VH-VL binders against p38371. Designs and how they scored, part 3

Target 1, 215 residues: p38371
Amino acid sequence: CNFEQPETNCFVQESPSWAVKYDVVDSPKDANGDECTTTAPLVELMGVYKYVNPETGAAQLALRPATLASRAIADTTTTSADQTSLGSLDTEPKDHGFCHANDFAPAFVNVAASDTAAANTIRYEFTNVRVYSAAVAPGTQFTGELKYTSNGCTSSYVMRAVWPPAPCDTASTEPAENCGVGSGLNPEFAVVCQPTSATGTTGYCVPAGDIPSFK

## First folded at step 15 (VH-VL)

Design g3
Fold by OpenDDE, fold request of step 16:
Structure g3 (fold): chain C 215 residues (1-215), chain A 123 residues (1-123), chain B 108 residues (1-108)
Amino acid sequence: as target 1 above (215 residues)
Amino acid sequence: QVQLVQSGSELKKPGASVKVSCKASGYTFSRYAMNWVRQAPGQGLEWMGWINTRTGKPTYAQGFTGRFVFSLDTSVSTASLQISSLKAEDTAVYYCARQRGYVGKNYYGMDVWGQGTTVTVSS
Amino acid sequence: SYVLTQPPSVSVAPGKTARITCSGDALPKQDVHWYQQKPGQAPVLVIYDNSARPSGIPERFSGSNSGNTATLTISGVEAGDEADYYCQVWDTSSDQYVFGGGTKLTVL
């Protein structure tokens, strides 16, 4: 749905937890070009932060995937900065209420070798991130592209994110537990429950369609 | 701690054979193709081909068939380049370089390089 | 055969901005990678996928594409940036990596 609303500044809801869905574009391949099985999460939480340079007014967007952050606890080789993807952010919406964020640094962690496994690096590479900042829903949805790599296995995704994060259960008949009324989400948002696993029913509400995702 | 360590410099006569080794460490060897790059003295970088580190299948660039052989010793995470019937024109620094990745039918360059092995062919 | 063309040399004063170009047919369809090679050393990846910067590479290094030309930009050039720079693409038509001829960056 297209909304004819006046454009605002590039507002971004800062939060340690956005709900993010990754839809596969390219299946995972290793650096030989052979198929591998490691993929990004189906859904995860993500820290999203906006920084503004007080001197220049330049804005930056920081993305911190929760899965990566969890691995960072055991990683003594990378810094917080390494674990966060920082990119430039537009100061004003450009096309159709979107603020573009580009030039993201890779976010990564190192996983130390074990008795049974060689050392590993998990890497998030974000590109073409667009934050929906139209007046109707400023800074509570964004989309982009992810290139995910783990142990040399790389896959690509369309990323779609919504705030606030709302836990859900596909097995529940309660609207509040299935991305409906009472979930805390904007009732105008088109969202669906995405389980965290292929076999589970519990997960988070994520955009049902392309961003902006409205009913 | 990801690194590639190559064997030492070689001095050979024309017609001889040389084998350059490249030992990988700090990562899963079988997940990353190993490229070989040649650089003649004062010249640019030239891609020779790569070897699939899982299957051992080599792919040679045009001009690097016949006398050039890529091989693996997976037990020690080592890739090797053998050049037979050496010629003076084979004098160069040879690099092994790890393939960075593959997505969407694209290969994405080389992110880890060996220190290079100088091969000098002189009569 | 696919060819990437680079200027043989570029000179820049310290603190200034260096721009190294890499031109090729249908370059917009290719992902360009850049390598820095200092004398007596192995190449180092400094830019990949046109504009992505590996960890550990200073923000002074950036990559961009326009038309059939990719550009490596080094802002605030330092003496330590003096090196040879090579662009590279994977040519899907021939299934091979192609390097540019290299550019010698001299810091005046």
Scores: ipSAE 0.864, ipTM 0.946, lowest interface PAE 0.5, mean pLDDT 94
Fold by OpenDDE, fold request of step 16:
Structure g3 (fold): chain C 215 residues (1-215), chain A 123 residues (1-123), chain B 108 residues (1-108)
Amino acid sequence: as target 1 above (215 residues)
Amino acid sequence: QVQLVQSGSELKKPGASVKVSCKASGYTFSRYAMNWVRQAPGQGLEWMGWINTRTGKPTYAQGFTGRFVFSLDTSVSTASLQISSLKAEDTAVYYCARQRGYVGKNYYGMDVWGQGTTVTVSS
Amino acid sequence: SYVLTQPPSVSVAPGKTARITCSGDALPKQDVHWYQQKPGQAPVLVIYDNSARPSGIPERFSGSNSGNTATLTISGVEAGDEADYYCQVWDTSSDQYVFGGGTKLTVL
């Protein structure tokens, strides 16, 4: 029996700051196929925005990594549009509450040459982005794949993101500072503190498991 | 700012040798393999192989072994293609093209191309 | 040897949509790249990894895959789009790049 079901919108929490974790899939290699050492950040903030064309109803998802935003200050050769990855977004959730986003344009910044280093480009290429938009937590988690390139060194990652961004410190015993009560995060979310560096203790709360990440 | 500039057109007789150069600028030369692509008049693109710009190791496609030699001058970020014992069928435009990237088992195409060098072999 | 098959030519009127196909065995397992080559010029990468657009390439250009066929779609075709288009893959079995035979797009 064919009947019209109410359409559920693909809600995305628009914010200049999501907490995003990158888990390595493929180790970095240069375009010769040789090993290199440059990697994406362990964690970073990301601007996430949804655009809807009022004429067509088509939706788009925009991703702006903090790394690109910060480097943009010194880059006079790229625009804000270049530094933002824009892709198509489903209008309604599909499989298990996910809205799919595809066909992302690469986002990048140029790094000017110096006395000791040639000019290079940092590039983010997103694919297979899925925003969790189920009613229990609409538009507050997403996952996808990242291909990160810096100075010809390319690596790939599983991306996992959560909103709101919550700073954390693994050295802290206070729940609010360790992704617990008072952090602002949904208490049902399974999250862990990811330091920004391998040796540091401060960072952001990120999903502890696959998206959707729930306790 | 990223560009590849190739040497000028060449007219050679059969049996002679030619060396086509490709100078890279605007990026770290040693991080990107350099591809060579041949295009005979009125024909399609044909991959000849590439050279590792870090190690200098060349890899030749099938059909491009023997008379074809890839080389580097890293001091000036230049890749070169030498063709010896030239034949009439070697008449073509030769392109150098930068390897875009590599992850896992995937190569991602060629994102920067030289302007091409026409090599004409005629008696 | 691995072979990519393209139609030798496609004609389209200005403003219409052009579709150029590229067929190969087990194509879904490979990333397809597309190059545009205008007369007397070097090829330009217009699509990579099946559907990704390099910076500077108009949104009119898109790539898709279905089965063993990749398709380059150019919407709102302009006179300046008249060119030869080549698909390309990295063949993991032979460890070589393979180009399609090329398609000449004519804008009527």
Scores: ipSAE 0.854, ipTM 0.940, lowest interface PAE 0.5, mean pLDDT 94
Fold by ESMFold2, fold request of step 16:
Structure g3 (fold): chain C 215 residues (1-215), chain A 123 residues (1-123), chain B 108 residues (1-108)
Amino acid sequence: as target 1 above (215 residues)
Amino acid sequence: QVQLVQSGSELKKPGASVKVSCKASGYTFSRYAMNWVRQAPGQGLEWMGWINTRTGKPTYAQGFTGRFVFSLDTSVSTASLQISSLKAEDTAVYYCARQRGYVGKNYYGMDVWGQGTTVTVSS
Amino acid sequence: SYVLTQPPSVSVAPGKTARITCSGDALPKQDVHWYQQKPGQAPVLVIYDNSARPSGIPERFSGSNSGNTATLTISGVEAGDEADYYCQVWDTSSDQYVFGGGTKLTVL
């Protein structure tokens, strides 16, 4: 039988790129309570890093959405630290092999005013992040919750993430190009190709179900 | 960069009216409801209601449905509170405060506040 | 008619930890926000969504919401933390914001 052992030291695969899928929970509403249309991306790459304070032993998890980094090219008022959400990370797994991360500061970028639009802040707020730490796939999948705000339009999501980011094409019959064997993913992972746009076929392999997502 | 700037303090007699303005800058005005909060001298904060900045529809808290009127001038990103037939009990500091957001049918506090406008009503 | 109850005052020695409570029967299903108001100044949001910190608020400010009680915790209190502190929720049953009565923090 396949018996998983919890990790006692919360390992996280550090990488500038994980693939993250967002599934909507609360549809977009503005800060008047009216419907609006701005949403988080269907899928994006995300930087994921673990830090440990050498003096105290306290661990932290850093999440840096690639979409914020892309918008920051035109922004002179936010730093890379502002674009990165930092939260506490438990040092030992609990509740069936998960390491919890909480108390995240928002990640954000400022969008300067133009003749046609006021200045705006695009903001990611992460909560209830749980990193799967069991020995079979330590620190290569996580789940959590996202509140995404742009131009006063807020929506909420369940996020599900996997490492490594494997490019894919839903129109391809080649397994390596459609999240199958040869894709570079752990063959035990249950994943599906999520296109980056509603009309396209190319994107990244994302977890097919709840974390931990296995076949 | 995001800020709310209120009009100056007012000294009024009973029976007069006053209009407190709140000018917003640094964000899309029509996307964030504007709250009004009252604080009588030595007292706590009291929510008076808000105005939907897209539609101009006000919502008044219990007890604020008569002499208190919220309005907008969207051309200058300004919300206003008018108090008519002033009474001594209207003596207070009045704050405008921007609505933070709305998720899951919950409104999530006030993230930007004006500096406050003191209205003093004395005979 | 929903009421949030706070103690009128809390005293704490410099460098110690202050805990300011906010009690209400609906808190298990509400997200609590906390505001700091120094004399003569507008309120400032210091904790939102029970435990999150806005940019610029030091990590020694933290919040929790458990059972019928939310708590604002300030570790390592400084004289500059002397202020009134208010809890606040949106009450869906009455469709209005509700503030607690406020707690004056004194650092002796």
Scores: ipSAE 0.440, ipTM 0.787, lowest interface PAE 2.5, mean pLDDT 89
Fold by ESMFold2, look of step 15:
Structure g3 (fold): chain C 215 residues (1-215), chain A 123 residues (1-123), chain B 108 residues (1-108)
Amino acid sequence: as target 1 above (215 residues)
Amino acid sequence: QVQLVQSGSELKKPGASVKVSCKASGYTFSRYAMNWVRQAPGQGLEWMGWINTRTGKPTYAQGFTGRFVFSLDTSVSTASLQISSLKAEDTAVYYCARQRGYVGKNYYGMDVWGQGTTVTVSS
Amino acid sequence: SYVLTQPPSVSVAPGKTARITCSGDALPKQDVHWYQQKPGQAPVLVIYDNSARPSGIPERFSGSNSGNTATLTISGVEAGDEADYYCQVWDTSSDQYVFGGGTKLTVL
């Protein structure tokens, strides 16, 4: 049989929730250069959206970390635009089916001072974002770099993301609950369960390796 | 709002001392090193060094060891620059500037600057 | 002993693109910073880490670093862009920040 493959145009699966894993590159340091302990989450959900200017054809990629979205409810000092990192997105794939996104503005939220904590800004700075857009699994995985700052403590990461978000439990013997058959993920994806905390067992299925992460 | 407010301009005679203060607000003072930058009239920017705001340990640029002393008063979130034995050559605008960050082995510049303090040394 | 060299001046017509260069013997790959200083004012960080923009800096400002030369590019230049521009690096061999000599941008 003769199969026609669809053209790709830097498709991105838009969703309020992708699962994103962060792997540390530079351990946290404060702006004195001293070690500190605040880190990005091990895994979080992320809103991912594509916008296209209909007059120019220019495309943008928007990334909204769930950590910022949840804190935004209490933050009257920043807007949705401040809490969302917007960058340019290529209009067509490069480099073995990747669509590059660059020039991201920082995303941030302000946390008001309390009786127990000083005021703080949580800030995400994304760079070198690449969305996998080959026809077999267009726009459902991406990778990039993150600089994360909270409490004056900055660290850097490689981020790897997959859609859809699939909840999981590393302690479960059921494949559907541990990133296996029945989880809702493309069975060709190589994924593992990443707990949301260092001591817990529940979290989300995330890419097992470099993007594109396939078996 | 993050800001740095410096003390007012000073007119001094050669041989005197001066202390320039820099009061920080709107952020956790002990997490961000404070830089000092000099700009002589009509000249470029010159980094003088910084002070670790957690430990109080200063780091001085080459040429600024001796007459230049960085200090802190953490109770009021204030960094200070003291210049002793003033010379006419010390006439300049002095800026404090907050260190932006540190990741890996890289420092990411100075993101918030004080308004500058003019020190004039003349007979 | 790390020296950053900038041209002393650059003139650009309104609406055109200004390019301000910063050259060093071995520019760090990932950490050139740029400051704008208008007359009588404190410097403002406009680009950090070669190409990143702080919040509030317009997209007209961009930066690049090709290993030997870093470039600050200002597209669609406006009269309000007239200023002195300084590049800066952290020199790991001497453990110092180093500023370039500055470039005066004139919009004519």
Scores: ipSAE 0.444, ipTM 0.784, lowest interface PAE 2.6, mean pLDDT 89

Design g3
Fold by ESMFold2, fold request of step 16:
Structure g3 (fold): chain C 215 residues (1-215), chain A 123 residues (1-123), chain B 108 residues (1-108)
Amino acid sequence: as target 1 above (215 residues)
Amino acid sequence: QVQLVQSGSELKKPGASVKVSCKASGYTFSRYAMNWVRQAPGQGLEWMGWINTRTGKPTYAQGFTGRFVFSLDTSVSTASLQISSLKAEDTAVYYCARQRGYVGKNYYGMDVWGQGTTVTVSS
Amino acid sequence: SYVLTQPPSVSVAPGKTARITCSGDALPKQDVHWYQQKPGQAPVLVIYDNSARPSGIPERFSGSNSGNTATLTISGVEAGDEADYYCQVWDTSSDQYVFGGGTKLTVL
């Protein structure tokens, strides 16, 4: 049915794809406390959605990492809801234009072993998520903290995210391909090209500094 | 599907020994330390220590460094607690519990528990 | 060693909000976990890292850690919530897990 929702001023740009960068805080350890090697991606795409309960006006923020979606093909034990992290979202901004999101449920996938790959379990736990909602760039950048677990190996990160996702190549001299004019990004955003691997040149434009990241 | 299944209740005399087993399933056993927790009748929870499931190295809480031995059989994903020279004060429910994780130099609790094994020591 | 203090019991009417406290001098530097233990059953983790819910725990369970007090909050209390509740931390100064003494929640 078609009916109106309560107005809020915590706007979030909804999209199946934001570009998200992770910067390590705690290196990977397993649940014995021993070193292990699995890390979060350097950068990935993430689905970001806002839901509002029409009866109460309460808002939620949903985060869906693309890495979980790509692993879902082999997962017989989890649903799309398990693979999406929901948290509560403030209805109005504070703290210099930030809308806070808290109380996230974990997002996870269990990937059974295949003929070509070992079994893997991936879990994302988000905390202290803050969406920048000031009128200059409403709901197009956010930051937060991530605990990333794969097969019992956990590491922690600061995450910084921007919309829209802009593909890039650090080896390119074309501004549109290196997070500059023509890339589709707000020209006032301070962004850099983050390759998807430590040795490659192609990736996505991500915030260059703390959120809000502006020139 | 993550599950810890413990061995059945035991009735023992003072001076005897007992071995409580804890069989794990549904996860990679060697990535999660196994904790042991004691609960005396009508009392709260008491941490006894854990065993590193990758190396087999035990860590015992203060007061549990003598008669209590943690061990593993990794071929069947099983952790065990052996209590020797049983005393009446050892009468309790004994739980195995899986370590949730380690981040920032802190261990973050126990997310899966066995059903408990009652050990009764009486003459 | 380090001690976590909980009230021995809390009573709450059905449908109301229960608040169970856990006090300790090191709590500002610690992450608190909460366990529910129903009579004759093993404990179940209901809150971790002060305020996060494990998968499958209802949204009416929430937690906080402020000052020297952590609080487990259960809104819309049901008869099935009657249980003992334990707070727990890892204490880095002694390299031990520490449990609170437990709180019996009664729904009247």
Scores: ipSAE 0.468, ipTM 0.808, lowest interface PAE 2.4, mean pLDDT 89
Fold by OpenDDE, look of step 15:
Structure g3 (fold): chain C 215 residues (1-215), chain A 123 residues (1-123), chain B 108 residues (1-108)
Amino acid sequence: as target 1 above (215 residues)
Amino acid sequence: QVQLVQSGSELKKPGASVKVSCKASGYTFSRYAMNWVRQAPGQGLEWMGWINTRTGKPTYAQGFTGRFVFSLDTSVSTASLQISSLKAEDTAVYYCARQRGYVGKNYYGMDVWGQGTTVTVSS
Amino acid sequence: SYVLTQPPSVSVAPGKTARITCSGDALPKQDVHWYQQKPGQAPVLVIYDNSARPSGIPERFSGSNSGNTATLTISGVEAGDEADYYCQVWDTSSDQYVFGGGTKLTVL
């Protein structure tokens, strides 16, 4: 059954693709407390969706990392729900235009064992997510914290996200290809091109500063 | 799937020794510390300590030094608890439990538990 | 030694909300974890880091902190929720895990 969702003051741009940047906060540690090596993507796309309970008016925010989803293709043990982090969302902005999202369930996939590696779980844990929903830029930026775990090694990040996902190339002198005019982004947004790899030049435009990131 | 399987129930006399094993599967053993938790009959959970599964370094809680020894057999992803000079008060269920994680200054909870091993010490 | 205090027992009717408290000094500085233990079974992690739920744990389970008290809330209690519940923290002063005394939840 399709239900009309009630209107809320916390607008979130629903899209299968946001551009998300992760900034490292803590060095990776395993569950022994020892140093280990793991890293979230430099930049990734993320599905973002808002759900409203038509009976109660309660809102939820769903986050689906694209890199996690890509790994899920080979994983027959987890569902789409497992691969999506669902949390509660404010119905109205509370602080400086932000809507807070909390109590996210972990998103994860299982990686089957191979001849050279034991079975593994990759997990995203989101906390303190805040969607900027002010009138000047409603629901097109958000921030929060991520704990990324792979093979028992956990790293912590601050994430910054912007919509739409604008591809970019740091080697390009064309503004439309380097997060400038014509890129599709709000011209008032302060954004920078983040390559998807350490050696590459192509990636996505991400917030240049703290959220909200404006020029 | 991730699981911990412990050895079977033990009946011992006072003064004897017992060794409880905990076999891990479904994950990288050396990345997760192994905790030991005791639960006497009708009592609550009591943390005994943990062992670093990479280095083999044990850490014992207060009250669990001396007669209690944590060890590893990494070749078979197994942690073990040995109790020597058993006493009647050692009668309990003993659990191995995987450390969930560690970040910063915070130790996370225990996310995977063995089924428990009952150790009964009786004359 | 650091002590976490829980009520020995809590009773609740089916469909109602159960609240199990865990009190300790300087609790706000620590992350609280909660375990469910059904009779004859091993404990199961139901809440970690104060309010986070592991995969597979129903949304009916939630955790919160206020002052020196952590609370495990179980909404819409079911018969299957009857169990012992334990809170836990890592005590940085003594460098050890500390469990609460446990609370027996009875579903009436």
Scores: ipSAE 0.812, ipTM 0.926, lowest interface PAE 0.5, mean pLDDT 94

## First folded at step 17 (VH-VL)

Design o5
Fold by ESMFold2, look of step 18:
Structure o5 (fold): chain C 215 residues (1-215), chain A 123 residues (1-123), chain B 108 residues (1-108)
Amino acid sequence: as target 1 above (215 residues)
Amino acid sequence: QVQLVQSGSELKKPGASVKVSCKASGYTFTRYAMNWVRQAPGQGLEWMGWINTRTGKPTYAQGFTGRFVFSLDTSVSTASLQISSLKAEDTAVYYCARMRGYVGKNYYGMDVWGQGTTVTVSS
Amino acid sequence: SYVLTQPPSVSVAPGKTARITCSGDALPKQDVHWYQQKPGQAPVLVIYDNSARPSGIPERFSGSNSGNTATLTISGVEAGDEADYYCQVWDTSSDQYVFGGGTKLTVL
């Protein structure tokens, strides 16, 4: 019954959907250096996958923001590879159970002009990604940094992610609908319901604090 | 489609003036600074400066503070370079180039370029 | 007055790896951008922020910045990669962009 036994590899729960929250670090600025208003979503789902080269043992972490994937449905000029950010991933944990991922290529989607908006490229640039892989919660939370650019407006964030994605409603009195018992989350996780919009009540359960986020 | 379209090539005499225009389309013009880059025949790229497209404030590189003037017409999403008192050494291709996003102290380079305008100064 | 130095030319056989260097004494504090320019054409940004690729640039283009040298690496070189390549930084000491002198890549 040795709960303190560390993981000896960098396990990552692979899923088309993790819940990811962004907290602003640098407020939005445009390429003139002036303030602007376009920001990353408050929360989104993200595809997370691990690939290992069997010849070399080298590992990669793939991050695919759902916002990019959903926009690419209508835009045949971007590929699945363009929408996915690949980075190197450590093969063994460091830093008390963290696996570092670095050297991410940008993920992006081209958005065609419409009657209400000019053409745009939405771009995600991830850095300093760390997956928590210790035995207590192997590969089900990660943190990192995001630089987000859309409509000429660039901002930066700390990102904090958890698996599984659990839908929630801040107005609900049912624990299963507000990140509690029955939600499908590990009961030891410290999570909070993050609405998808500033004015709405529905969204996803996200880490409440720094990774690893535990009660 | 994000695009910068420059005015046509010019043949000028020494002492004349020229105005090179750069019309932007497909993006929010006032969100991206506009750079000007010179390339003399057979030579490399030389940064001339940039202009803030919201305020119209230019920044000129060393060596370009005299006869070179950047200007804007934001109503038609156009940046312009005017060169006065043309000299033979002003013979070059002149490019406009959009500055990619800016956060803090990091610059992302110039992601969209005009096709270039050849200015030839000869007597 | 800050200078970025590039070799004037590099030759590489098709399918091999080209490495184009850019030297400067402030590079450890700078983010390097790389441009490709084919004859008669405008430059195209191929690498920014040392190693990031813009949309549409193949994965065989990569960049690094270590010590006083930045390197643009093109693996699996194709005839279509034949061009002049320029490195560029923002120099905070003089508040200006600086381009390297350019490197002509020839694919034999």
Scores: ipSAE 0.030, ipTM 0.629, lowest interface PAE 7.6, mean pLDDT 87
Fold by OpenDDE, look of step 17:
Structure o5 (fold): chain C 215 residues (1-215), chain A 123 residues (1-123), chain B 108 residues (1-108)
Amino acid sequence: as target 1 above (215 residues)
Amino acid sequence: QVQLVQSGSELKKPGASVKVSCKASGYTFTRYAMNWVRQAPGQGLEWMGWINTRTGKPTYAQGFTGRFVFSLDTSVSTASLQISSLKAEDTAVYYCARMRGYVGKNYYGMDVWGQGTTVTVSS
Amino acid sequence: SYVLTQPPSVSVAPGKTARITCSGDALPKQDVHWYQQKPGQAPVLVIYDNSARPSGIPERFSGSNSGNTATLTISGVEAGDEADYYCQVWDTSSDQYVFGGGTKLTVL
């Protein structure tokens, strides 16, 4: 039997890796409102962590996109704190089992130009983040909105995330390799394999529908 | 400051009983399960089991049933390990360690440890 | 019973990179945690969930998994890193925590 001993009802699975899908809401535009081409990843991994102040009981949610983490290696101007989006988190679920997270600080990196590459600035701005913390699936799904900016090209997305991250291949007939039995995911979750590229077959299992995504 | 403070060293004779206490501070005691880990001299870490600090339900690892009893005093945020009918092989350092968290069948590591309690069983 | 295998000892020169392995069957399906234990002290969690680092742990500590092996990597090793290191998993089959045998890291 699974053990459960929460003091707060807003449980969040802390992990360096969630599978996160971004669905486009607003196409990318530059500061002048003109079309540009840079977009957020189709899917990426994300570090998710919950912090609780033991004195006040206040909770915070930290989001660290893998894309930023990878680019941070070449960034000498921003800190780990700058590369992590930190927001406030409810201590108790409110509506329909969701815990709301608000007031996220932007996460960003600044990579200087090199002999072989132009300068690159990337910024993640999260809003309206909601973690599903109902008893049936505590803290293993969340949703929100992302404003993504790369070198002044800004686009908007609906974010949907699930834990654990499960690699998948749409070309595979094996259920365990295509978000089915044996993948490690909750069998009650409605998930689908999202390739990392538009032309590829390999990626991660992501929610098939709105959060909470159940069969 | 989150910490676990354990009771002092014990010297016991075979057949006696010992009770090791672990007092938690700096956090809500009943939020986190408490683990017990044994380490014999010069040996590795061995998980003994854990106790639900909310319900008081203990779970014992294989090999630690019978003579080992986990208990709580939530009023003072204290977990205790009692070992009865002590044997020479019970000589070890005993640690309490807070379970970081859990979801379903996924259990986190142990993020806070007591300083350990040395129990020596000698005739 | 589920067994995690670690090398008994690893030696590394100061400033170099130490790698401590932990091997087990079906390890990729489990989250690995790592503990540092210095002589006469209690263990300290240094890596959890394969690669996550607790607050206060230097960035030079990292965790990774490949196949049936988890690896704790310590870059820029310092004298203070000399300790025993233990890997750990939760075995879902037996519903118990399992520790590796431990690895003694010696800084030369």
Scores: ipSAE 0.006, ipTM 0.524, lowest interface PAE 10.8, mean pLDDT 90

